VHH binders against o75319. Designs and how they scored, part 102

Target 1, 181 residues: o75319
Amino acid sequence: GNHIPERWKDYLPVGQRMPGTRFIAFKVPLQKSFEKKLAPEECFSPLDLFNKIREQNEELGLIIDLTYTQRYYKPEDLPETVPYLKIFTVGHQVPDDETIFKFKHAVNGFLKENKDNDKLIGVHCTHGLNRTGYLICRYLIDVEGVRPDDAIELFNRCRGHCLERQNYIEDLQNGPIRKNW
Below, E stands for the ipSAE of ESMFold2; O stands for the ipSAE of OpenDDE; V2 stands for 0.75 times the mean of E and O plus 0.25 times the DockQ between their complexes.

## First folded at step 7 (VHH)

Design k3 (framework vhh_4orz_3)
Fold by ESMFold2-Fast, scan of step 7:
Structure k3 (fold): chain B 181 residues (1-181), chain A 120 residues (1-120)
Amino acid sequence: as target 1 above (181 residues)
Amino acid sequence: EVQLVESGGGLVQAGGSLRLFCAASGFTFSKYAMAWLRQAPGKRREWVALITSGGRTDYADSVKDRFTISRDNAKNTVSLQMNSLKPEDTAIYFCAARYYPYLGTKYDYWGQGTQVTVSS
């Protein structure tokens, strides 16, 4: 059935907006059918996501879903006013250049169309940490010219959890800049 | 002291070309996105072109395929090649810099502007 992802309960639902950027990271929301296995304080539905972001006085303008599944929630569970983009990424492996390009293209397109507002780009994978943190940091490094250590520190602080995958961290710190945007 | 100084503006006939230059000093130029914006007489200021620190370029639809933005990090310059100029391109052209290329409408640094006039 509705199996809750491993360690999902160990992570904060939503981080804080990353200052100087339009990014906010969170763990995957779980649709109502998962709530029978959760205590009230553990629930994090799509509705809970929007309530928590509103509590921070922020507003979502785009959700980028990096999970390799749609079993956790469906786009129809989101408000119609918020665009949803699916980029299928496998865990454990550093995302390939095509995936990095798709992410950069989506972010650049959103920012170009939303120059006159302050709406956020919400990014999540299963835990909102490794794939999510990698792609956000990769964007900041490659497109915005942020130093790798500064990008990683900013993400870790705002997410409330540190990037865990050593291969992701190593690629961010020592890997080549991808000029694929 | 941060300074952006535009040059290359002037009077040109419709269908002609101009190349604008912006010389930057007082900040780490290579880490900033550079943009050109323009303000036509009696109109609001509008964005024309942008080049990120990594070299990605974006253009307003009104100038796409006619204008080309480029940068030279060794010389701390950004340039705008303007081809097939139209009377509607008449404006003061501003060079501007921002660390985050798409964050809101604010730029960190601005030049004084250079006048471009396109006649009949």
Scores: ipSAE 0.000, ipTM 0.159, lowest interface PAE 13.6, mean pLDDT 88

Design k30 (framework vhh_4orz_3; at its last look DockQ between E and O 0.01; V2 from the best seeds 0.00; counts 0 for: pae E 16.6 > 2, placed apart)
Fold by OpenDDE, look of step 8:
Structure k30 (fold): chain B 181 residues (1-181), chain A 120 residues (1-120)
Amino acid sequence: as target 1 above (181 residues)
Amino acid sequence: EVQLVESGGGLVQAGGSLRLFCAASGFTFSSYAMAWLRQAPGKRREWVALITSGGRTDYADSVKDRFTISRDNAKNTVSLQMNSLKPEDTAIYFCAARYYPYIGTKYDYWGQGTQVTVSS
């Protein structure tokens, strides 16, 4: 139950705000029970997440959790002021239309309710890279009309790591637009 | 009127099995994630299992590999197969529904619960 995800240590804990968007990506924070298996400098807890966001002079307004488990941390570990949304997303495969729609709907709802602030939508999967990058890019492409290569480049640059899964990249570049409503 | 009605609870010996059912009505069942939660005496309610509208499942560590959640959208039912039951599994088991995307940890609808008692 408390095993560290494979290659989790290899990724930067938190990316940068994507310019022109309200998105920021990060790897999954791990609750205290995982700390015993980590060096102090490797630890990345929910508290650490918020500290790092604050260091960037940003504020989280929503967390979208795309992991396929609930073992990493509890919503109770987050401040009460930051809503938490779970979208179970299977790894390694392109998210299905339902998942994509759920993500888009959540983002649009947030943006509608947060027009008066500049709070960020924090998105993460296990590594905060492939599933996270796909859904963010899918949103930018389908909803905002961003060119696929531009969306991918922007995400990669801001996350500090590049999307790794060819099926995700291929779908973003050449796949069909998914419904927005 | 929205209803969630649990059934299948009862007394069972340690190592035994039970299958819980929850019958839903009054809402678009297929659009909701369904979950089982339980509350033991003197303890807080805890999440046990969840199945999304798309059929993806997750389990609490304490029940993983012993419990299986499933749903039948044609019948508007969700089930919890409980195997290798332990005394620690003794609790009132609740069926709950959550609409995705719902922000937060709240469930939209709750059943009244069914008692599960596992004797040593």
Scores: ipSAE 0.009, ipTM 0.254, lowest interface PAE 9.4, mean pLDDT 92
Fold by ESMFold2-Fast, scan of step 7:
Structure k30 (fold): chain B 181 residues (1-181), chain A 120 residues (1-120)
Amino acid sequence: as target 1 above (181 residues)
Amino acid sequence: EVQLVESGGGLVQAGGSLRLFCAASGFTFSSYAMAWLRQAPGKRREWVALITSGGRTDYADSVKDRFTISRDNAKNTVSLQMNSLKPEDTAIYFCAARYYPYIGTKYDYWGQGTQVTVSS
């Protein structure tokens, strides 16, 4: 019984590190039990994730999992050396202020603790696109002062897919800056 | 006091090259990421290039493969080598310093800028 998430195969497994940042985005890894439903070239397990990051000469220091489910893989499937943070987000809806705050807090804490290394913050939802792109762009806009269009373009190029949800794009371009406290 | 002083700007023809320099003082230079940002006439500032305290480099897509950022910690300088210049590269170029290596407009320290003009 494990069902592949809808449209999961349509997206590249892992994007490129976003230049000038510590962010890298990817789609949800699928544990070994899903592999019987996938061709070899379609497989993307937690181990495949770390292999692809290594192939880019990068190293993960934190994974932020934005999915609303735990069925795709378990934290125990990840190396012990990489912290895992779950932030439950519902698809289709712009993340609420509490979710945005949790994401910003986690990123700020990681950056402070990892000032003297180049380890990356890996962020994913189901497709590594809409919720993932929204929260990364929201951080860049609100915390780093990046222009909304520049943040979106940077994310789209590095992820290899454009943000699809108009409500997310509109919130990033025209919505209020969420206060950092 | 903290100072960032840019030099090397000027007028060049399209296809030409320029090297910008930034001399830093008043802070522990080797512990800071250094960046170049630019502001074209009538536009907002945009990030161009970054070099971390460890020497790792990043570039905006518009300048990738054309610009090279480097630093000399013994001399407290950061440099930007600009090759294959285009009229679209015309801007005031700013040197900036930040404790954490991040893009955007939030930097701890800024220089006054140096003008680069590329004619077609």
Scores: ipSAE 0.158, ipTM 0.581, lowest interface PAE 4.6, mean pLDDT 90
Fold by ESMFold2, look of step 8:
Structure k30 (fold): chain B 181 residues (1-181), chain A 120 residues (1-120)
Amino acid sequence: as target 1 above (181 residues)
Amino acid sequence: EVQLVESGGGLVQAGGSLRLFCAASGFTFSSYAMAWLRQAPGKRREWVALITSGGRTDYADSVKDRFTISRDNAKNTVSLQMNSLKPEDTAIYFCAARYYPYIGTKYDYWGQGTQVTVSS
């Protein structure tokens, strides 16, 4: 049904652009059918997402949706000028190499197509934290050569919430660099 | 009408303590992150501390371990306990509100500020 995701209200809707990158993270926007169970100030729809990004003087050029479900909102609720990509990402476990590759491929493709603008890649899972933070940090570490602790600190500060799952944090800090290019 | 009203500023000797308060009205306080920022004469405004609606806190390195931000959602107030004050802490301190927290100066609502002066 239209249950509000567990702890979804506890998280900030949208983070800040991560300096030196094209990333911004946010929690999953919820379509209108969820709003009956939300106070007006708790609502965070796809339209609200775009308004909040505009309020930061930023513009989305791609949304990467990492959720394993399609019940939260429909891509048709987005403006047609913003590409949308879903990468089904299993929670609770470190994403496999195929998932990491798909994420890196999408980011690299975006950067090539958007080298002449400053549009952002919006990334979300359900809460915009664990899967989102892992894949963004994995990209920064593997592709951009950022030190693991620096990537994690940047993500946490800009998201406004810390990564929570220890297995993700451990893999980022002590796991192998994924060199699948 | 949205209002953020700071109080508790004043003159204090170096090494001393001061507590600032911010009273909020005109919006759903419990849904906003609250922050303190400060501006010294001739300097750019800088972020000092932030507290989310859920109580998570963050601090600028320059005030870490000396300042404590707190909120009371029942009274719609935010406070800043400032200990071990230094002359470099002299500034106008602003209370600010934002629907989501971040480090920086991008906030929806601002107070008028309260002066804190730390004497040598």
Scores: ipSAE 0.000, ipTM 0.113, lowest interface PAE 16.6, mean pLDDT 85
ESMFold2 (binder alone), look of step 8: mean pLDDT 91; pTM 0.926

Design k31 (framework vhh_4orz_3)
Fold by ESMFold2-Fast, scan of step 7:
Structure k31 (fold): chain B 181 residues (1-181), chain A 120 residues (1-120)
Amino acid sequence: as target 1 above (181 residues)
Amino acid sequence: EVQLVESGGGLVQAGGSLRLFCAASGFTFSSYAMAWLRQAPGKRREWVALITSGGRTDYADSVKDRFTISRDNAKNTVSLQMNSLKPEDTAIYFCAARYYPYFGTKYDYWGQGTQVTVSS
């Protein structure tokens, strides 16, 4: 069935751009087949995502999909001009070093190839919160040298929701820096 | 020269099994993700299974619990064990390699394919 993800309706569809970065976080878009289970104001399709980004006067240049499924929408539902990267990331566990490496490489490659524009890197998991917030904050801490508490506060403010998973928060605050990835 | 050579295809009855092999040469095999894709007559090519350089595996919903992908870095080989085969599994099966397992839809290297035919 077309089951809406648990608690999906509890989260804002799209956050704000994180100032000083190219990141914007959002919850997973749901393809049209899910709309019969949603009120009109609750709908958030891939098309709705791009409309909401435009309404903020922003433009997406890359989508990084951290969900452990492909049932919510298909890459073909996205504009062909926007690259799509899938990084299968299990929920509840702190992402492993291979996953962190892939995320950092994708971000660094995008930034190098997009120096002449201000396009954003859109990052989402199911709720656009825990896996999404972890990997964005991990990048800011390890690559940009941001203090952990500052990275977390910036993400929370811009997403409009606070990171919920204590093990993720603890790893960001007290875990090792993955500088060699 | 980069080469990917598939083998193990053939004719099998519904409910049967086949094992496909892909022998790789000309690149650092252990550093690449390896995938199997298939194309049935008159249909678009679709992804079936992937194994990363680190050994993580992923499968299309249509083959989950029936197919198993594995690799042998010492032999530069990736294989696909196909169980409980169905007529709709009939296709040409392609081996493909990519350095970044999930970035975009393009593969760096492709084999020529091997035919799998499942009779009812």
Scores: ipSAE 0.000, ipTM 0.124, lowest interface PAE 16.6, mean pLDDT 88

Design k32 (framework vhh_4orz_3; at its last look DockQ between E and O 0.04; V2 from the best seeds 0.00; counts 0 for: pae E 7.3 > 2, placed apart)
Fold by ESMFold2-Fast, scan of step 7:
Structure k32 (fold): chain B 181 residues (1-181), chain A 120 residues (1-120)
Amino acid sequence: as target 1 above (181 residues)
Amino acid sequence: EVQLVESGGGLVQAGGSLRLFCAASGFTFSSYAMAWLRQAPGKRREWVALITSGGRTDYADSVKDRFTISRDNAKNTVSLQMNSLKPEDTAIYFCAARYYPYMGTKYDYWGQGTQVTVSS
């Protein structure tokens, strides 16, 4: 359907690059069919995403889509030059080890292939907050060795919104390191 | 001010052992990955070993199973135990710090280096 996702308008479209990393987080872009229900300043299409990234003097090299649906936009709505990866991730529950492994593998592969540039990994779920923030922070903690509270603080500051799901925060702070990098 | 100060270099015979130390100050040491790199005369600087803030270690193939990197966060030190030394290990050894060990593109801080000479 063409209904706007619940609370989607409450979130900033795109955060800032997380300094020192290749990550940038954003909410799900909505294809042109949704624009009839949006004011011009509320529109956030795939084109709008790339315009906002360029306004920050950044360039996307990969998009990781964590939504459990394909109704919001299609890969064909993205420039052919930017790889797109779909990882179907159910909301509300902490992502399982298979999902975490897929995310880490995609990030590691991108970094290996992009050593000679500064292109970003764009990550989104519906709001670009809970699933997105969890997986980015999980990567920083497990692979990069960042302290959980530092990873969460960095994500919250750069996204412009704080992680909301208590079970996600608790897993990041106190959960085991997943040895699947 | 940030400082990384290496020590423990010297002259050893092939097959011998040496332990290098790096004392860090002026930054939150426990939050940084620490690395050892080396540069032989007339050659490019090469990475030798890495230890993350969480204690994960990685080694260059040329030193794997011979060298061991470790850290002591209470003392703000990183060390490199070098066993079964070869003449090819002769180089100036540098201590370096990087906040993101795998995602980062550059080292944030560098020491001045310590000379290791392995005689045949």
Scores: ipSAE 0.387, ipTM 0.686, lowest interface PAE 2.1, mean pLDDT 92
Fold by OpenDDE, look of step 8:
Structure k32 (fold): chain B 181 residues (1-181), chain A 120 residues (1-120)
Amino acid sequence: as target 1 above (181 residues)
Amino acid sequence: EVQLVESGGGLVQAGGSLRLFCAASGFTFSSYAMAWLRQAPGKRREWVALITSGGRTDYADSVKDRFTISRDNAKNTVSLQMNSLKPEDTAIYFCAARYYPYMGTKYDYWGQGTQVTVSS
C-alpha cells in the first residue's frame, strides 16, 4: 500500500556528507503514488532525492536500501547510472552479523571500484536514522577503527537527527567488533 | 598550531631495543589514528605501524612481532617499542596522524622525524 510511514514527515529528507567519508544518509523516498497523501512541501520522491544531492554539489554513486519492504519506490525510479542494492534489514533490533557483513562488503566493493571519483554512498532505511546510522557507524568503528562516540556524533551531526534507539547505541559503544571478511 | 614531536631515537646494536615517543598538540588527539613511518637512505618512505583512535593496532610484515605501537590519550602521546632491532631498521622514523586510517593515502599531520641507527 501507499501508507505514509509513521513519523516520516518529522525527519529531514537528506543529511550531509560525512566528512572524510563517502556516506550520506537520507529518509526513504516515496514514489508518486504517495504524493496524494502529502502536502507539496512534504513530498520526497526519488527525483527529489537526486535534486537535493545535486544542490549539495554531490553525486550519488550507490544507493543502499535497508528497508524491509519494497513498497516505497522501485529501482526503476532511479537513474540507470546509479546502482541500487537492497539489504533487507529488520527494524528495532540490532542487525545480525550477516546484514552487517553484507553492508561492509557492499561499501568496500564500491570504494574499490570508485577510486577515481568522489561519488557518494547513499544509505537509507525508513527514516534514514537508526538502521542507517547503526550500519554506517558500525562500518566506521569496525573497518576504520573509529571511536564509537566519534562515529555516532559525526553521524548525528551530518544526518541532522540523533540515533534514537538505545540498543543500537549500546551495541555500537560496547558491543563486539564484527567480522570484516 | 599542530605539532608532532618525535623523540627516543639513537644508536643501538643489532638485537637491541629502542622506544620512540611522539608528543602531539594542537588537535583532538584522541580522535585521530596515529602511525609510525620510516624512511631509509635511498628508499621510499614506508609504513611501519598504526593505532586507530579506537585502539586497533596494525603492523607492517617486516616489523610484526618485534614492534609495538601504543598510545596515551591523557598525555597526547604515541609510542613505538622496537625490539630485536636489525640493521635494516635503520631509518628516520616519523610520527603521523590521520582521522581515517584506511580511507585515502595522505596523513593530516607529520612530525619532523627521529633518527634510528642499528649497527651490526
Scores: ipSAE 0.729, ipTM 0.886, lowest interface PAE 0.6, mean pLDDT 95
Fold by ESMFold2, look of step 8:
Structure k32 (fold): chain B 181 residues (1-181), chain A 120 residues (1-120)
Amino acid sequence: as target 1 above (181 residues)
Amino acid sequence: EVQLVESGGGLVQAGGSLRLFCAASGFTFSSYAMAWLRQAPGKRREWVALITSGGRTDYADSVKDRFTISRDNAKNTVSLQMNSLKPEDTAIYFCAARYYPYMGTKYDYWGQGTQVTVSS
């Protein structure tokens, strides 16, 4: 049904733009049907997402949805001017190479298409933390040459919550560089 | 031929200031993000600051509030004002250019570097 995802209320809705990157992370927005289980101050809809981005004087140019479900909101709830991509990412395990490749490909495509503006790539999973943080950091490490500890620290600070899953952290710190293709 | 030429490095006492300059030629400077990176002896190169083609700036936490990056598109130059210098700022400083801004270390064009040495 329309059950609020576990621990979803515990996380800040939207992080801050990560300096030196085009990324911003957030938890999954929830369509109106979920709001009957939420206090007004707990609501975080697709509309709320865009209002919060505008409050930061930023603009989204792409949303990458890492959830393995389509029940939280409809892409049709997003402004027509913002492309939406879903990359099905299983939870609880380090994303496989195919998933990492798809994410890198999407980011690289966005950068080429958006070279003449400053729009951001919004990335979310359910909580906007573990899968989201892993893939953003994996991109920064593999593609941009950022040191693992620097990527993790930047993500944690800008998201407002630290990466929680130790297998993700271990893979980022000590795992192999993944192919960029 | 693309060239990025740094200048303004030198020896300075802790607490002092230096201004670095980078002169660019051979590419459309106004379309590129410009960055400063640094490398201390025996350490990895690290990103220090960047400025987009439109003038937005970002800084590494270690230099925030002390360093200021700026650009002059009419003169094809980028500068780094470095205040309140510390011995830990000692490094070779590199000017670099990239089509879109990132804090990483992969850039399209690089200068040869200028030495900054901060003494106690």
Scores: ipSAE 0.022, ipTM 0.485, lowest interface PAE 7.3, mean pLDDT 89
ESMFold2 (binder alone), look of step 8: mean pLDDT 91; pTM 0.919

Design k33 (framework vhh_4orz_3)
Fold by ESMFold2-Fast, scan of step 7:
Structure k33 (fold): chain B 181 residues (1-181), chain A 120 residues (1-120)
Amino acid sequence: as target 1 above (181 residues)
Amino acid sequence: EVQLVESGGGLVQAGGSLRLFCAASGFTFSSYAMAWLRQAPGKRREWVALITSGGRTDYADSVKDRFTISRDNAKNTVSLQMNSLKPEDTAIYFCAARYYPYLDTKYDYWGQGTQVTVSS
């Protein structure tokens, strides 16, 4: 359906690039059929996403879509030059090890193929906050060896909103490192 | 203000061992990944070893099983234990710091380097 996601309007469309990384987080873009339910200043289509990224003097090289639905926009709404990867994740629960592995594999593959450019990995769930922030922080902690509190602080600052789910925060701070990826 | 100062370099015979130290000051050492890179005269600088803020280590294939990187956050030091040294290990060894060890290609801070010469 054409229902606007709950609380979607409460979040900034796009964060800032996380310094020292290739990550940028944003909320889910909404295709044209949703625009009749939005004021002009509330619209955030796939086109609006790319315009906002360009306004920051950045360029997307990959989009990772963590939503458990395909109703918000279609891959065909994105430029053909930007790869799109769907990783179906259920909200509220900490992502399982298979989901974490898929995310890490996608990021590592992108970085290997994009050593000679500075293109970004765009990551979103519905609000670009909890599932998005968890997986980005999990990558930084497990692969990059960043301290959990530093990873969370960096994500919160760059996204412009703090991670909200206590079970996600608890897992990041005190959970096991997922090795063998 | 920010300083990385290497020590422990010198002349050693092939098959010998050497331990390099890097003393850091002027930044939050424990939050940074620390790396060792080397450069032989007339050649490009190459990465040798890395230790993340969380303690994960990685090594270039040429030095795996011979070199060991470690850190002491209480003393703001990183060290490189070099065993089974070969003439091709001869280079100036640089200590460097980077917040994200694998994502960023640029190091935030650099030492001045210490010479290691391995004779045959």
Scores: ipSAE 0.006, ipTM 0.263, lowest interface PAE 10.6, mean pLDDT 88

Design k34 (framework vhh_4orz_3)
Fold by ESMFold2-Fast, scan of step 7:
Structure k34 (fold): chain B 181 residues (1-181), chain A 120 residues (1-120)
Amino acid sequence: as target 1 above (181 residues)
Amino acid sequence: EVQLVESGGGLVQAGGSLRLFCAASGFTFSSYAMAWLRQAPGKRREWVALITSGGRTDYADSVKDRFTISRDNAKNTVSLQMNSLKPEDTAIYFCAARYYPYLSTKYDYWGQGTQVTVSS
C-alpha cells in the first residue's frame, strides 16, 4: 500500500554527515505514489534525498536500506551510479549477529573501494533513527573502537534526533563487542 | 596545544632494525587511532601501519610481517618496530592521529616526521 509510515513526518528527512566518518543517516524516501498524501513541504522522494545531500556539498556512494519492506521506493528510483544494498531488519529487536556482520562487511568493502574519494554511505530504516543509529554506532564501537557513549552522542547530534529504543541503547552501552568478521 | 613528536629514526644497513616512537600530548590519546605514514624522496606520502584505540592493527602489504605497531596508553606513546629493513623503506616517517581510522580520508593531527635511511 500507499500508507505513509507512522510518525514518519515527525523526523527530519536527512541528518548531517557524521564528522570524521563517511556516514549520513536519513529517514526512508517515499516514491511518487505517496505524494498525494503529503503537503509539498513534507515530500521526501529519492530525488529529494539526492538534492538535500548535494545542498550539504556531499555525494552518496552507497545506500544501505534497513527496512523490512520494499513498498516505500524501488532501487530503480535511485541513480544507476549509486550502489544499493538491502539488509532486511525487523523493528523492536536488536539486530542479530548475521545482520551486524552484513552491515560491517558492506561498510568495510565500500571504504576499501573508495579510498581516493570522499563519497558517503547513506543509511536508513523507516525513521532513520533506531535501526540506523544502532548499526552505525555498533560499527563505530566494534570496528573503530569508539566508546559507546561517544558514538551515541555523535549519532544523535548529527541525526538531529536521539535514539529512542532503550534495548538498543543498553546493548550499545553494555553489550559485547561482536567479533564477527 | 596538540603535539605528536617522533623519535628513533636514523641510518641503518639493509637487513637491520629500527624502533620509532611517537609521544602524544594535548588530546585524549586513548580515544584515537594512531598511524604511521612515510614519504620517500620524490614520492607521495603513503600509509604503512595503524592501531585503533582498542588495539586492532593493520599494515600496508609492503611492510606486512616486517613491521609491528603497538601503543602504550599510560604513556601516550605509539611505536613502530621495523625489522628486515630494505633500501626501499628509506623515507621520512610521520606519526598521525585519527578518531575514525577507516571512515575518514584525513588525519586529525600530524607529527613533523623522523628520517629513516636504509643503506644497501
Scores: ipSAE 0.011, ipTM 0.288, lowest interface PAE 8.9, mean pLDDT 89

Design k35 (framework vhh_4orz_3)
Fold by ESMFold2-Fast, scan of step 7:
Structure k35 (fold): chain B 181 residues (1-181), chain A 120 residues (1-120)
Amino acid sequence: as target 1 above (181 residues)
Amino acid sequence: EVQLVESGGGLVQAGGSLRLFCAASGFTFSSYAMAWLRQAPGKRREWVALITSGGRTDYADSVKDRFTISRDNAKNTVSLQMNSLKPEDTAIYFCAARYYPYLETKYDYWGQGTQVTVSS
């Protein structure tokens, strides 16, 4: 159905750019068909996403969609100038090595192709928190060599919400480095 | 007041060893990547070695297997052990800090440098 995702209204639509990185996290945008179940101030469509990014004086260069569904919005609802990448990730469980590898590959490819601009990589799952925060932090830890607690703290501060899933936090803090390359 | 203060430079014969130290203050040292860069007379500054906040190390090809970078977070110190020194290692060696070692292209903080001279 056309049901609003559980607890979707509890989260800020868009976080802040993570300083020193190209990452910005947000919750899933909802296409116009969901707006009949939302007050005007609760709406967060693909258009609303781009307006909020502009309000922060930022520009999206890539969207990575981590949801395990296509019901919330369609790629054609996005401007044609912004690449869209779907990485199907199951919620609740720590993303597997294949998923981590795909995410790292997409980020590295974007950075290599966008060295001459300051465009952002927008990352979202349903709430823009657990799967999103895990993969961004995993990238910072594995690729950038950031201390796990520093990566988590930076993500939490910029997203405006703390990572909630203890298994994700435990894996980031104490799990192995994934050398997928 | 952020400060990076290098020490341990000097004159050494080719094939010899030196250990450089960098004492850091005024920032959260344990959260920063620390690097050593060098500048030879009449040359551009070049990167030599890096250690991330998580302890991963990386080296320029010219110094790989000869130099070792390490850090002591309790003492806010980064060091560079230089072995099998060559005349072409002669340079002023700078300590530098940045938060993201590979995403950021510029260093946030710099020391003033310490001279290393390797005689043939």
Scores: ipSAE 0.070, ipTM 0.519, lowest interface PAE 5.1, mean pLDDT 91

